# Ledger of designs, part 3: miniprotein binders against p40896

Target 1, 331 residues: p40896
Amino acid sequence: MLMPKSVALLRIRYTLEAALARGFTTVRDCGGAEGFLKAEIRQGSLNGPRLITCGHAISQTGGHGDLRSGALPASAFDSCSCHFGQVGVVADGVPECYKAAREEFRRGADFIKIMGGGGVASPTDKISNKQFCDDEIKALVDVANSYHTYVTAHAYTAEAIQNCIKLGVKGIEHGNLLDERTAELMAELGCYLTPTLVTYKVMGSDQFSAFLGPENSRKNTEVLYKGIDAMKIAQKKKVKICFGSDLLGPLYGYQTQEFRIRGKVQTTQEILLSATVTPAEMNGLGDKLGQIKPGFIADLLMMKSNPLDDITILDEPESNILFVMKEGRIY

## First folded at step 2 (miniprotein)

Design C6
Fold by ESMFold2-Fast, scan of step 2:
Structure C6 (fold): chain B 331 residues (1-331), chain A 80 residues (1-80)
Amino acid sequence: as target 1 above (331 residues)
Amino acid sequence: SPEELFWKALLLIYEALMLAEKYLKEGNIELVKFYIELAEYILREAKEIAEKHNSPELEEKVERVLEEIKELSEEALKKK
């Protein structure tokens, strides 16, 4: 057990408050945030962004979300535990996948998150292993469709991405190793890509790189630059790109570094659209969120200067945000 | 995998240390103590992972984090 539930809940509260302070009025949580948290925020009992949640990330046995490897006990997924603010559940076979997805919706999930491929910290052969069989993915997609929402998948490789989206998965998280053919298919199917480049940037920074060692630091840098290339490919093929960090508020300044990283490969307008209009559209909120426009929800940032002139000011929120407004309330 | 769990533990440790630093600047010593204790707890788990993996390199990285926690604790004591 890495983290007691009481500690995880206190951390989540701080994370939510910090995310709002950094300028995020809506956040899509890809694992760990329970449905009760969004109710408390909605009521004003907790200060934080509007939450769009998936509950537990669903993983196969031995997959990326299965924490029972190594030093963790076999019951880790059945006990109160947390890593990266994510709580996972293991499901194998079509019936367990149906039950797991339905359970997440019963507990207030807005969408389903699955582990469709290996993790970046895994050996190369594990990263290239696809996870879940086709029937399992179909079951998860079927449940999400019956709730009029979507499945998003953690996936890095072209093979894992293609397998997921051909089976009806709408979103891909990360996607650092996608190729041109995969990006063409994503665009054709109307899929969304959420790159999370800052995660690799943080782990490769001077503060953390000493802990990785030279081989893992090099791998982290390679994965970062492959991810940058993937974004260029996705833009060229007209894939819809959303904003994400895969980091929650305890790493306060690091999360907003994603704006700076993106500024080297996207225009400021493209970055702002990826953080506002495009994710609102993905989540069925394109007519309510993401624009300052009559009839829209009053979420906005007042800035000391124009981010269209310099996107990096969003990477210095304490210095550059005058106030955050969410649903007409100033924070 | 043990490596993956270790990296996740490291990220959580540094999240806790960043929070401790923030609250130290704000003068909230109660939360500083909480986040230092959290970092120490997670580090203990990370050390077990490193030991079971039979990696002297990972064990050395645990020692480096211990020094960072010690420095922050000493600063917290001095400030209030």
Scores: ipSAE 0.000, ipTM 0.265, lowest interface PAE 13.2, mean pLDDT 76

Design CH1
Fold by ESMFold2-Fast, scan of step 2:
Structure CH1 (fold): chain B 331 residues (1-331), chain A 98 residues (1-98)
Amino acid sequence: as target 1 above (331 residues)
Amino acid sequence: SEVTVRIFDGLVTVEVSDDPEELFKEALELIYKALELAEKYLKEGNIEKVKEYIEKAEKILREAKEIAEKHNSPELIEWVERVLEEIVELSLEALKKK
């Protein structure tokens, strides 16, 4: 293989250390971070952001999280595998969904991630494909509710988003094809949207054109602008918006460019709240994280200039962050 | 191949590819990250870590070269040669500081 296990582990360590250095003191992982990484950071054996994890993303057979090609047999992947790098687990039918969600909580997950719709990069599904039946989604939500937490879903289309949130799903990742009616429903139900626009911008940029070719660059640019329009709709309808990047592993270093992209449709205050207060509230930590006030955990950034005056200074952390503090320790 | 590194700031993007150009691009990005770490440790005077990351970059580069050669891509082969020059320069710099 091109990427041996030792390189993957080194890359994870680098990614976590770099994320903290870029100003992220808490990170929500939506599939792939093993439980041991969370424990190592907590123990101080590894420098990195505090991790909020879901374990494996749960997918139906042939869904977005099913990485097997159509030519591989059903037994090609061990869905119960605990090895590093496993992002998804496959579950079909209500009983398997209950078991899969409970297994993730047994492993220390803080929430459940499901594939509620198709993806643009999946081998066997289309973006328009409905994923999971209603009873399967209800089962996953029931388990999350019993642990006093939530389910978040990967979903792009208005139809997929509406289906998930009507069944009790609290969060939507991406949402690039969100429409006005769906945003109204999200706001009414108190749902959270995490747009991830920088991925499409980076992959569509001139910097990567030598590898992607014109057609792939055009498609990424199209998805970016659809996502920007979706975010304008969500903003107008007062949907709760969180910060995210969804960058492919090696491109994680570009995650801070999301601040600049958000500046096209959100005020600087709204962007900062989406990266601090709002995600803390979503994850039940609103009384401990996201604000500088007595009794809160001492996570903060010292900046050379005021990001309220210019949000783009967060796009260049190396030049503009004087220090990052996490739990009272300067990094 | 598959994406083996997962994003830790929100949502996971899954990419599965047997396309040699995409595999080469991923290898190139990993090589640059390894070289970035080597430079960091060179500034810190940790020569053992510099050697470790240079060796990792060289290993990935050899795999990338095989992909480029099998698919008869002069453009990708030229990229391999450019990255090799950078690895050589960093290695020489590390040796001078011993």
Scores: ipSAE 0.000, ipTM 0.140, lowest interface PAE 20.8, mean pLDDT 71

Design CH2
Fold by ESMFold2-Fast, scan of step 2:
Structure CH2 (fold): chain B 331 residues (1-331), chain A 98 residues (1-98)
Amino acid sequence: as target 1 above (331 residues)
Amino acid sequence: GEVEVRIFNGMVTVRVTDDPEELFKFALEIIEEALELAEKYLKEGNIEKVKEYIEKAEKILREAKEIAEKHNSPELIEEVFRVLWEILELSLEALKKK
């Protein structure tokens, strides 16, 4: 018989293989992808996108990533997970933050993910709760800088975002409640925003309301309501915007619907740059990925139709992608 | 010039090129790799994957044919028919193993 972990691994394989088939040749995991998955994909034992990983998401005690104190573990379906649920580590105080970040880099992390505010799917924290003190965030940023990389933060509110970016955090995941002043500061500091709107829209539907429960359903409605407006503000203020969707478990198949949602605020060209050039730059790979140029890695899609004429064809990959190539190999 | 739309790293980079010979060579290389994968899966008895890669090769071959016709090159047109024959042979072998 299959144990629950074996079933989860099969689903992870499906998720990674599906992501590649949908055109994603590189994926940044914001918590939960194990180091062995990166190695297996590189080795060819597992078909999937190239993974850029943070290892464990780092949380304070009682914060969004602290699964120890909750009634039920949320790791497999936490809103902070890109694909696989969140595997978090708890660190309090400057010394523990230094140690936690250094351990993630020792284990092969490419960047650091922290919880800068509350979330939708966590049972114990509020969206409005600011997390970590300034010295803790400074410690995490100091370690990332010493490795010539960055810290990205889960944060929804203007207060949480401003606190993080003033302390050197480079990326914000979600940002659904940011305001005009916060967007101006993000642009001035060269910060990156990764909105994840399709997840909240799908999870707010009647079909999936039971997935969140009443408390998290209220949180979800709040972030969805303001998320589109937040992205309009970010676009107007010239914030660097990366493509992303925070789809969990059975909702992963809806990732490509983010293109349609983005089309309400961004031009087709802006959306395409958000999914190629901008995230490559964020991850120090702008000279190897995100463009078709001699000397770049041979990741590319061949499309049946021109997505510049209609971005929504990327929401129908089975009909519109002729092939996906990753490192010169067709999938 | 002709606009060739390519997507990189899961999303689009628009490349403009009017060299049909370079476009044709690129399409042919992609078809050849798809057919190699089809042969690999055929040896493994994975008929579903064989069909998948044959279908991908057929789609790219239609694009290559359009390029060859626009270039008005008998050599490139002959090469399109040679590749079509290889696709038909692999399809027949896959049907025998179904």
Scores: ipSAE 0.000, ipTM 0.200, lowest interface PAE 18.2, mean pLDDT 72

Design CH3
Fold by ESMFold2-Fast, scan of step 2:
Structure CH3 (fold): chain B 331 residues (1-331), chain A 96 residues (1-96)
Amino acid sequence: as target 1 above (331 residues)
Amino acid sequence: SPEELFKKALELIYEALELAEKYLKEGAKVTVLVNGKFIRVSDDIEKVKEYIEKAEKILREAKEIAEKHNSPELIEWVERVLEEIVELSLEALKKK
């Protein structure tokens, strides 16, 4: 059931306040958070992490961001309004892609998110489906370049990833079916990979399996199984790796479990860099965020125990954080 | 400017943190990222008390500098940061 916009905004507020309390002083939103929220946080009208936003994720008809079932008419939602939530917008052909990307920047987006391949949480696509034609992706990248920023793509398969990055896409979300050749190309092109292992683990658990139907459960199992191997391949080939959860709505509270899951495949130092220095560099903020250094913004955590010795303490923030500082203010 | 006042106060907070780190020996349990290196800090209660004492001293110095330059906003900001740090330290001590 769809919630009223005012209730959605109130829930976003609580989600953002809780994320800050869990130790996240900056977050990148890959669909759904509107640019006006950044001003409210900056002005102190809303407590929360600094936001880096894309607005709506841009999808082709029948792609991962198209939430209409096959039984719904084409009029179920308009290109100017998303009837099924605020995460995605549909655009087909070069002119619509230009318009959609420019509209997101008009609304205050910092970057562009596209659906470059299929996924788990969409009703009509398959993981193996390559999405958008080359000219559509070029149009989206052209707009992002004109704003001196980047395009990031949802993509699982080597085919979808290679197609996107060869056309100028700089970020890949998920990448669970990445192969060695694709990782080498990503490293060569200076691309960023943001794995999101926790979402598949949480959604596949007995507590939350009802969120997925049989078809989506099969997608979920496939991407979970390959995600750990993909991360090892990406590390071996020196791909730049960022921290992410891809958790939606009520599940966002589980985001810190990603530290625990990453601890099985990365060193603690690699995990901490993927959550601080590397994402700051991706977003053009490497000279301002991610380090305690003269001239940097004063975002830091004081903790009871050393995450270098045990990364899982970051999955228990209530017990382990003494204080969170954002922009020199204690929260 | 407000940006320069903010930056100056931040430099003093970082200096207080660096002094706490310098006091703490290797094997400390808490970690801070400084200049691309992870530096260990302690959760030892006595070391936390010494950190607070040194932070208070540095923040008092920051306040005197702000007063000398007649910067009421910086004075208020430094006092607010000191109060927040003290309150959180007292709360942490209650938790043991």
Scores: ipSAE 0.000, ipTM 0.125, lowest interface PAE 22.3, mean pLDDT 72

Design CH4
Fold by ESMFold2-Fast, scan of step 2:
Structure CH4 (fold): chain B 331 residues (1-331), chain A 96 residues (1-96)
Amino acid sequence: as target 1 above (331 residues)
Amino acid sequence: SPEELFKKALELIYEALELAEKYLKEGNIEKVKEYIEKAEKILREAKEIAEKHGAKVTVLVNGKFIRVSDDPELIEWVERVLEEIVELSLEALKKK
């Protein structure tokens, strides 16, 4: 990125404060938030949700995290981390993967995020493109295991998901092209799925169609239509499901609309568990977070109405949240 | 020339960052975000134009511009702006 990192920090501060105000007391960041932001929030110098971070998302050259134009030579000075300052890094081959993952932990990461398949917003990859070879994924998983944590992967297709989880990847982000056999394998291996349906709905609207262009709009439409069916399959096969939005920049304000979208597929109880208990468990915090229970951290929302009766009240936080409490403090 | 295009883009970026600083001091975070995003967009457009015309690309290393052009006055100006924004950002984070 051609701008100072302090500018990115101002944008992050706004985003974090707004997320807390919308009711999120803990957020898992899958690319961009650095370890020092966690320290600032813990110390009280920044208002925001508790952060669980991966640092940079790790991508192969030409993969979903490589945001360089296909017209740029390999010698271009922009990599994912340089071009966007905080989004991703490119690593090819086993030694670079070891080094990249270790560097993220040195910088304070809680887990590792990889690009295991293609996506909508990257300029050079296709949804069907498999990312990384098996040895590269094994290297990344080996590092995460040595730190007693996990790897999660961006992946849409059954092939990409199966390849990742067979190699020890614990989490899958998106998973819109998941099939029944893959869901069975995920359940058998105890894997977590984080669907992100709202990003496709928002990006598919008339207002935002120009942002993606025609090829990416086609990708977006494909993953949107299949995402709801994939989540039904995952539920039927008892895959552990977490809550996520995958919204970027100014679109982050739409994150709460994910609750309404999930109401078409999940019960209210299932949605609430996916946003509280299940992600706490995934991140080793199941004994501290996600429940109102003696001995747990005092993170809670006071609502004007009961979300068990109507999950969509969480989509309108300004009207329905009386206050947010994080660690016993009202915000 | 590509250098003239870079110089003009940096002038526009400086104007946007000055407005962001003004609104930061006023506590208007929405306006700070708006002008910072505007500065980013101008920087990306200037980079694309420079690349098409064979000019060298700018990269950020440790929060500083490296190789905007071979013009040391432009480099010194960019470094000054970066230092001012860093100080304001850190102060804002500490207060909240």
Scores: ipSAE 0.000, ipTM 0.084, lowest interface PAE 25.4, mean pLDDT 71

Design CH5
Fold by ESMFold2-Fast, scan of step 2:
Structure CH5 (fold): chain B 331 residues (1-331), chain A 96 residues (1-96)
Amino acid sequence: as target 1 above (331 residues)
Amino acid sequence: SPEEEFLKALFEIYEALLKAEKYLKEGAKVTVLVNGKFIRVSDDIEKVKEYIEKAEKILREAKEIAEKHNSPELEEWVELVLEFIKELSEEALKKK
């Protein structure tokens, strides 16, 4: 079953407005957000965070983004397909990879997202799988470079991460099985890591554990703890770390819980920089966004208390936010 | 530019208000974010009034900028910040 487009658009609108109210003035979408939403927000027809988008995630045949490979985790929580789905595109071989990446830029993408390895929850797509051959990844990187932007990759294992970054991939999403050697290489190459720990926490909650079953719930918890260890390794080796959630559909409301989870591993300063300065730099906006100083865009969050003293207040936005300002406007 | 003048005023107001609010916390060390750096400042309740007065002065300048450029959004922001300053001033007076 397909959700009617009008209902899907209303839900997306609500989700974006709610994210802004939770304190997010800019969000990076790693697959599925339509380019026209950026125009509507810029024009003022829609209230929401500034959007940085990739369009469709690009996958090989039988890879993590191939719809024939199995359901996305978020769709597992519904008894019907009553939410907006995300669609990947499939490309095999160098020419198809060139065409797919160029098509995403034609549709308004700001960067390229690829599936560089397998997923945690897919029975047909193993986490240990390396995806794409080297020439395919090089093609995707070449296109991104010609648009003066980057490729980021879904990848969990040290092998998949090393393969991607040696070929010019700038960002890694997840990275739960990162090791010290890989983190050293990431730091040397100036790569960015975006851990997404909250998705495993939410999936492992009592609300969703019955659907996953005992074995999958245990695996999900294991992946969460491995991800926490990976983040400690990345910090020790001085990898650039960004803030992310990887939450889809109705789960997007849990995004602020990532601050609380990270508070167990990172300093409050490290967390705040990962949500402001570091992602702005990654996206070529380090001289316009992420700091409160003359010459910058007037995006700011006014709080009742200091998040440097207690990062968990960012996981209670309704109680702690006085107002959100985006481009000089109060929301 | 109007945006540049507004941002300058906004930065100075933010710094003053953040210091004022945190100085109201007795015995607590405060941290402020300035030009991308986190700066530790000792708690000094005696300075609360000084920073509130500085914020009020800068906000009057920001109000003139908003009025000059006929921006309803900036005027609305100025009124919101004025209410915040008023609340903070009232709390500071009670504490003293």
Scores: ipSAE 0.000, ipTM 0.128, lowest interface PAE 22.6, mean pLDDT 73

Design CH6
Fold by ESMFold2-Fast, scan of step 2:
Structure CH6 (fold): chain B 331 residues (1-331), chain A 94 residues (1-94)
Amino acid sequence: as target 1 above (331 residues)
Amino acid sequence: SPEEEFKKALEEIEEALEKAEKYLKEGNIEKVLEYIFKAEIILLEAKEIAEKHGYEVRIFDGLVTVSDDPELEEWVEIVLELIKELSEEALKKK
């Protein structure tokens, strides 16, 4: 994302308006959405989903959220002048972790996002690389607990997931290499899993293989199938599952394909709960959002047909949504 | 050579932007944004190729400059400006 900030902000506005039109009345952003966007939506200056934000994702030096090239000095990137500073921040050692998490809350974050393991697309780390020491994760969790909220972690492997949740991390993003023992522990500890299968499907498709190269296409397809197996394991062990896409920039339009992918491994009821009740509960809003019920906020979709009968209609929003209501207003 | 690999990547960006312009004329905004995203990914790959071979990448006021080769710097500036223009035009149409 090397575009001028003005163009990036206009694209973000367009993306948020389009997400609302596709039926998303609340969205959790796991890195990069600025607090002013949340305020503008609340005040009615922007049409978009209600935003739940973490500010910057917090990474160790050389971790998944550290997007600097090994050849570049740290001074080449600062939080004022480039998008990498808005998506991620680097913190090493317990004092820096306390400071980084507190800074995100000062900026209006609702929760904390950390990089708990390596990534598929990271320039400097492997999926298997350990991220943060235990004391650093404890510091980040301590700050989140003091704000009566949670830490969620990017993590793929059973080892990374176990390390994070044993230290008080509440949410796991992705989790494509989850095993049965880890899923059992997640269920025991009341943790939430947010699979993001559509990103691997899109990035591994024939349409994008020419863009990303054959090795990246193969990696994404492999990670997709591993993620499908991980979701089956998580369901078997009764892990709480939320809905997510992890799609970037203009690929956000493909986010509704996640409903179709989930339909191959979950019941329609399970999918709808993962997109409504379960994430509302995760974010302390289970008594206000996610159900059509007296006293709840009036967020509602009017559909041409019943998604309980066919979840794939949510992947065709222009054809199937009659209107979106958010806070009693029809859009 | 690294410079030839970098220039090849920039030619792929140009092809993607030509596709974006075609779809903009057709009013297909989703395809415009898709090809702009392709151009951005290839530009980041080109940046990594340059850095891997010892070229210093500098970022000033949202512009990327690479090496001391004025031809490469001019190309990067043109590509970034075209990405900006196409993004702005796509958003205006919606």
Scores: ipSAE 0.005, ipTM 0.369, lowest interface PAE 10.7, mean pLDDT 76

Design F2a
Fold by ESMFold2-Fast, scan of step 2:
Structure F2a (fold): chain B 331 residues (1-331), chain A 80 residues (1-80)
Amino acid sequence: as target 1 above (331 residues)
Amino acid sequence: GSKVEVRIEGDDPEKLIEFAKRLFEEALKLGLLVTIEVRGDTVRIVVFGDPEEVKKFVEEVKKRAEELGLKVEIRVEGEE
């Protein structure tokens, strides 16, 4: 990415303001948002949701977060603070994993994000590829535990998910290919699942099919098809489910469509809990956020009608939100 | 950049909320950073940005508040 920092900051500002206007008072960023943005939002220099950040997602060489093409040597990419939206760092072996996780906390991260399996967008891996060895994952979890927080992993397959959660990973992003046994284990271990159904729907549409290319289109179709089934399995087995979109840059505006998609597989009450109480608990904020209750932070939405009667009104925020309140301030 | 704090008082919290919501939308169109806080019968607005755009916004706030019968007090912090 060769975006000037001033242009990147302006774009981030509009993105954050728009997310707040769409009803999101807190957002968990799973790669790319830097710790200084949190301070600027808290101090009123930027308007936007409260940010919970991981800094850079940590990937093995050739893994999902390694965005170098196979044609480029490993030394082609230098660490550069001028890249405002840099989402990933590469770490191999236990010592590099310790160092990478500690660097993210030094930069203000609230949790650690790892790539535990392959994905749709990475150029050099497959969805079925298990990523990191056990000792590397243990190192990353050890660092997170030392900071009294958690590791969450990008993972699609039952194998990748089971490997991560058995080693102490608390959260799974996506999970589109999980099975009943994996969901049972997730529930038993108290793990959180954040499905991101809207990204596959949007990316798989005719409008965006050329963006992915043929190999990635095949990957996308596989995960899209299984996503709804995975969601049903997770609910049946009582897995703790959070709300997410995993939308890339220009697609971020489609974020609220996730409410509509979830309405096909969850009850309205389940969706609302997934977007409020459950993620607050995951992030150690269950006594501060997600409920209208004395002593809680005053984050709330005033709606024209009751979303319990029709969840799709949350996918039409301009028409249905009367105001957004964050920390007692109207936006 | 310049920073201005505006305090608005009224007797109807519901009208203050509607007013605050509309002001946020106008500030956004002007490319201003703004926080709006409603506490009972009082609204506190802090606006930061380009001096000329801030001045335009503040004048609009005064006009609308007076039309609605609201009391308004403005404190200018200056440039930088």
Scores: ipSAE 0.000, ipTM 0.114, lowest interface PAE 20.2, mean pLDDT 75

Design F2b
Fold by ESMFold2-Fast, scan of step 2:
Structure F2b (fold): chain B 331 residues (1-331), chain A 80 residues (1-80)
Amino acid sequence: as target 1 above (331 residues)
Amino acid sequence: GSKVEVRIEGDDPEKLLEFALRLWEEAMKLGLIVVIEVRGDTVRIYVLGDPEEVKKFVEEVKKRAEELGLKVEIRVEGEE
């Protein structure tokens, strides 16, 4: 899935313009988006959603973000046009973790993303593998706190989630193997969960499952099955839930299917809040974004029909969106 | 929880928006989830939460809207 830089630049432009057209006025990138893209969108040189970025995801050696090693060809799609090359950077030990986090902020990151556990698409790790030691996570959290922002962690298992949040990690990406005890702790600590159910549904389809290989296909089926149960547990325990898709490269076009999947387990109001108010609050923008209110930024969707009556219309943007407004400008 | 839709009609979209925003702030203080839809001369407010708090809030909305001369229609849906 490697490609020339000029082709990658053209494709990322398409991806960002298409995301805005699908109704996303702000997106949080959890690995690979360069700070210059945020500046180009802000200046109007590139049409796209407002970007909140982490730069590179920070991984231990041999962890989920270490793409330097491994014989799995499926990992090559992580090098797609959406990330402009390296998705992750490797840091081992407290000093390297301090340096890596500070480097991402120097490059324009708004928050820090770490790999707190194994993953489905990683070349060599298992879902159950713990990542980083406690002192490494503390170092990353200390840096984020000094910049008045947060650390979010890729993590699936109750063990990985608990280890991260007890050390000050604010957000969990995925959380498909969350249990009730861990959800209670997340709620107590004011943590945010961003489920990404559509990724596992799409990757598990007949068209795309071959890219994972047999071991990763088994992992994918497990996390898909458990993801819906995890979301029910999180809601029952009053965990703050955000909206995400975690789709890579050519699969980004399927991101709106997450609204349809969520409609099976959440009310339409819960889904809309998870895509607007809650993520704005998580990113320190609750006073500027996510609501129609005096003094807020004028980001609006103009729809042919009411998504409160049928959330699945958000999964049919070409048919149902009349206009997307971002900062008072119609796109 | 309980889900209630309140539809408010008036001739001034700006006044309707101000009214809706004030109600949003009050609902948040009561721990209620509120979604506001504004279309032309109509504001729809969807309220979710504890049934007793929802009922109290909806009754207060109706009273204030009527005091302002606005037309109010309330539609109650079952628990979700």
Scores: ipSAE 0.000, ipTM 0.105, lowest interface PAE 21.9, mean pLDDT 75

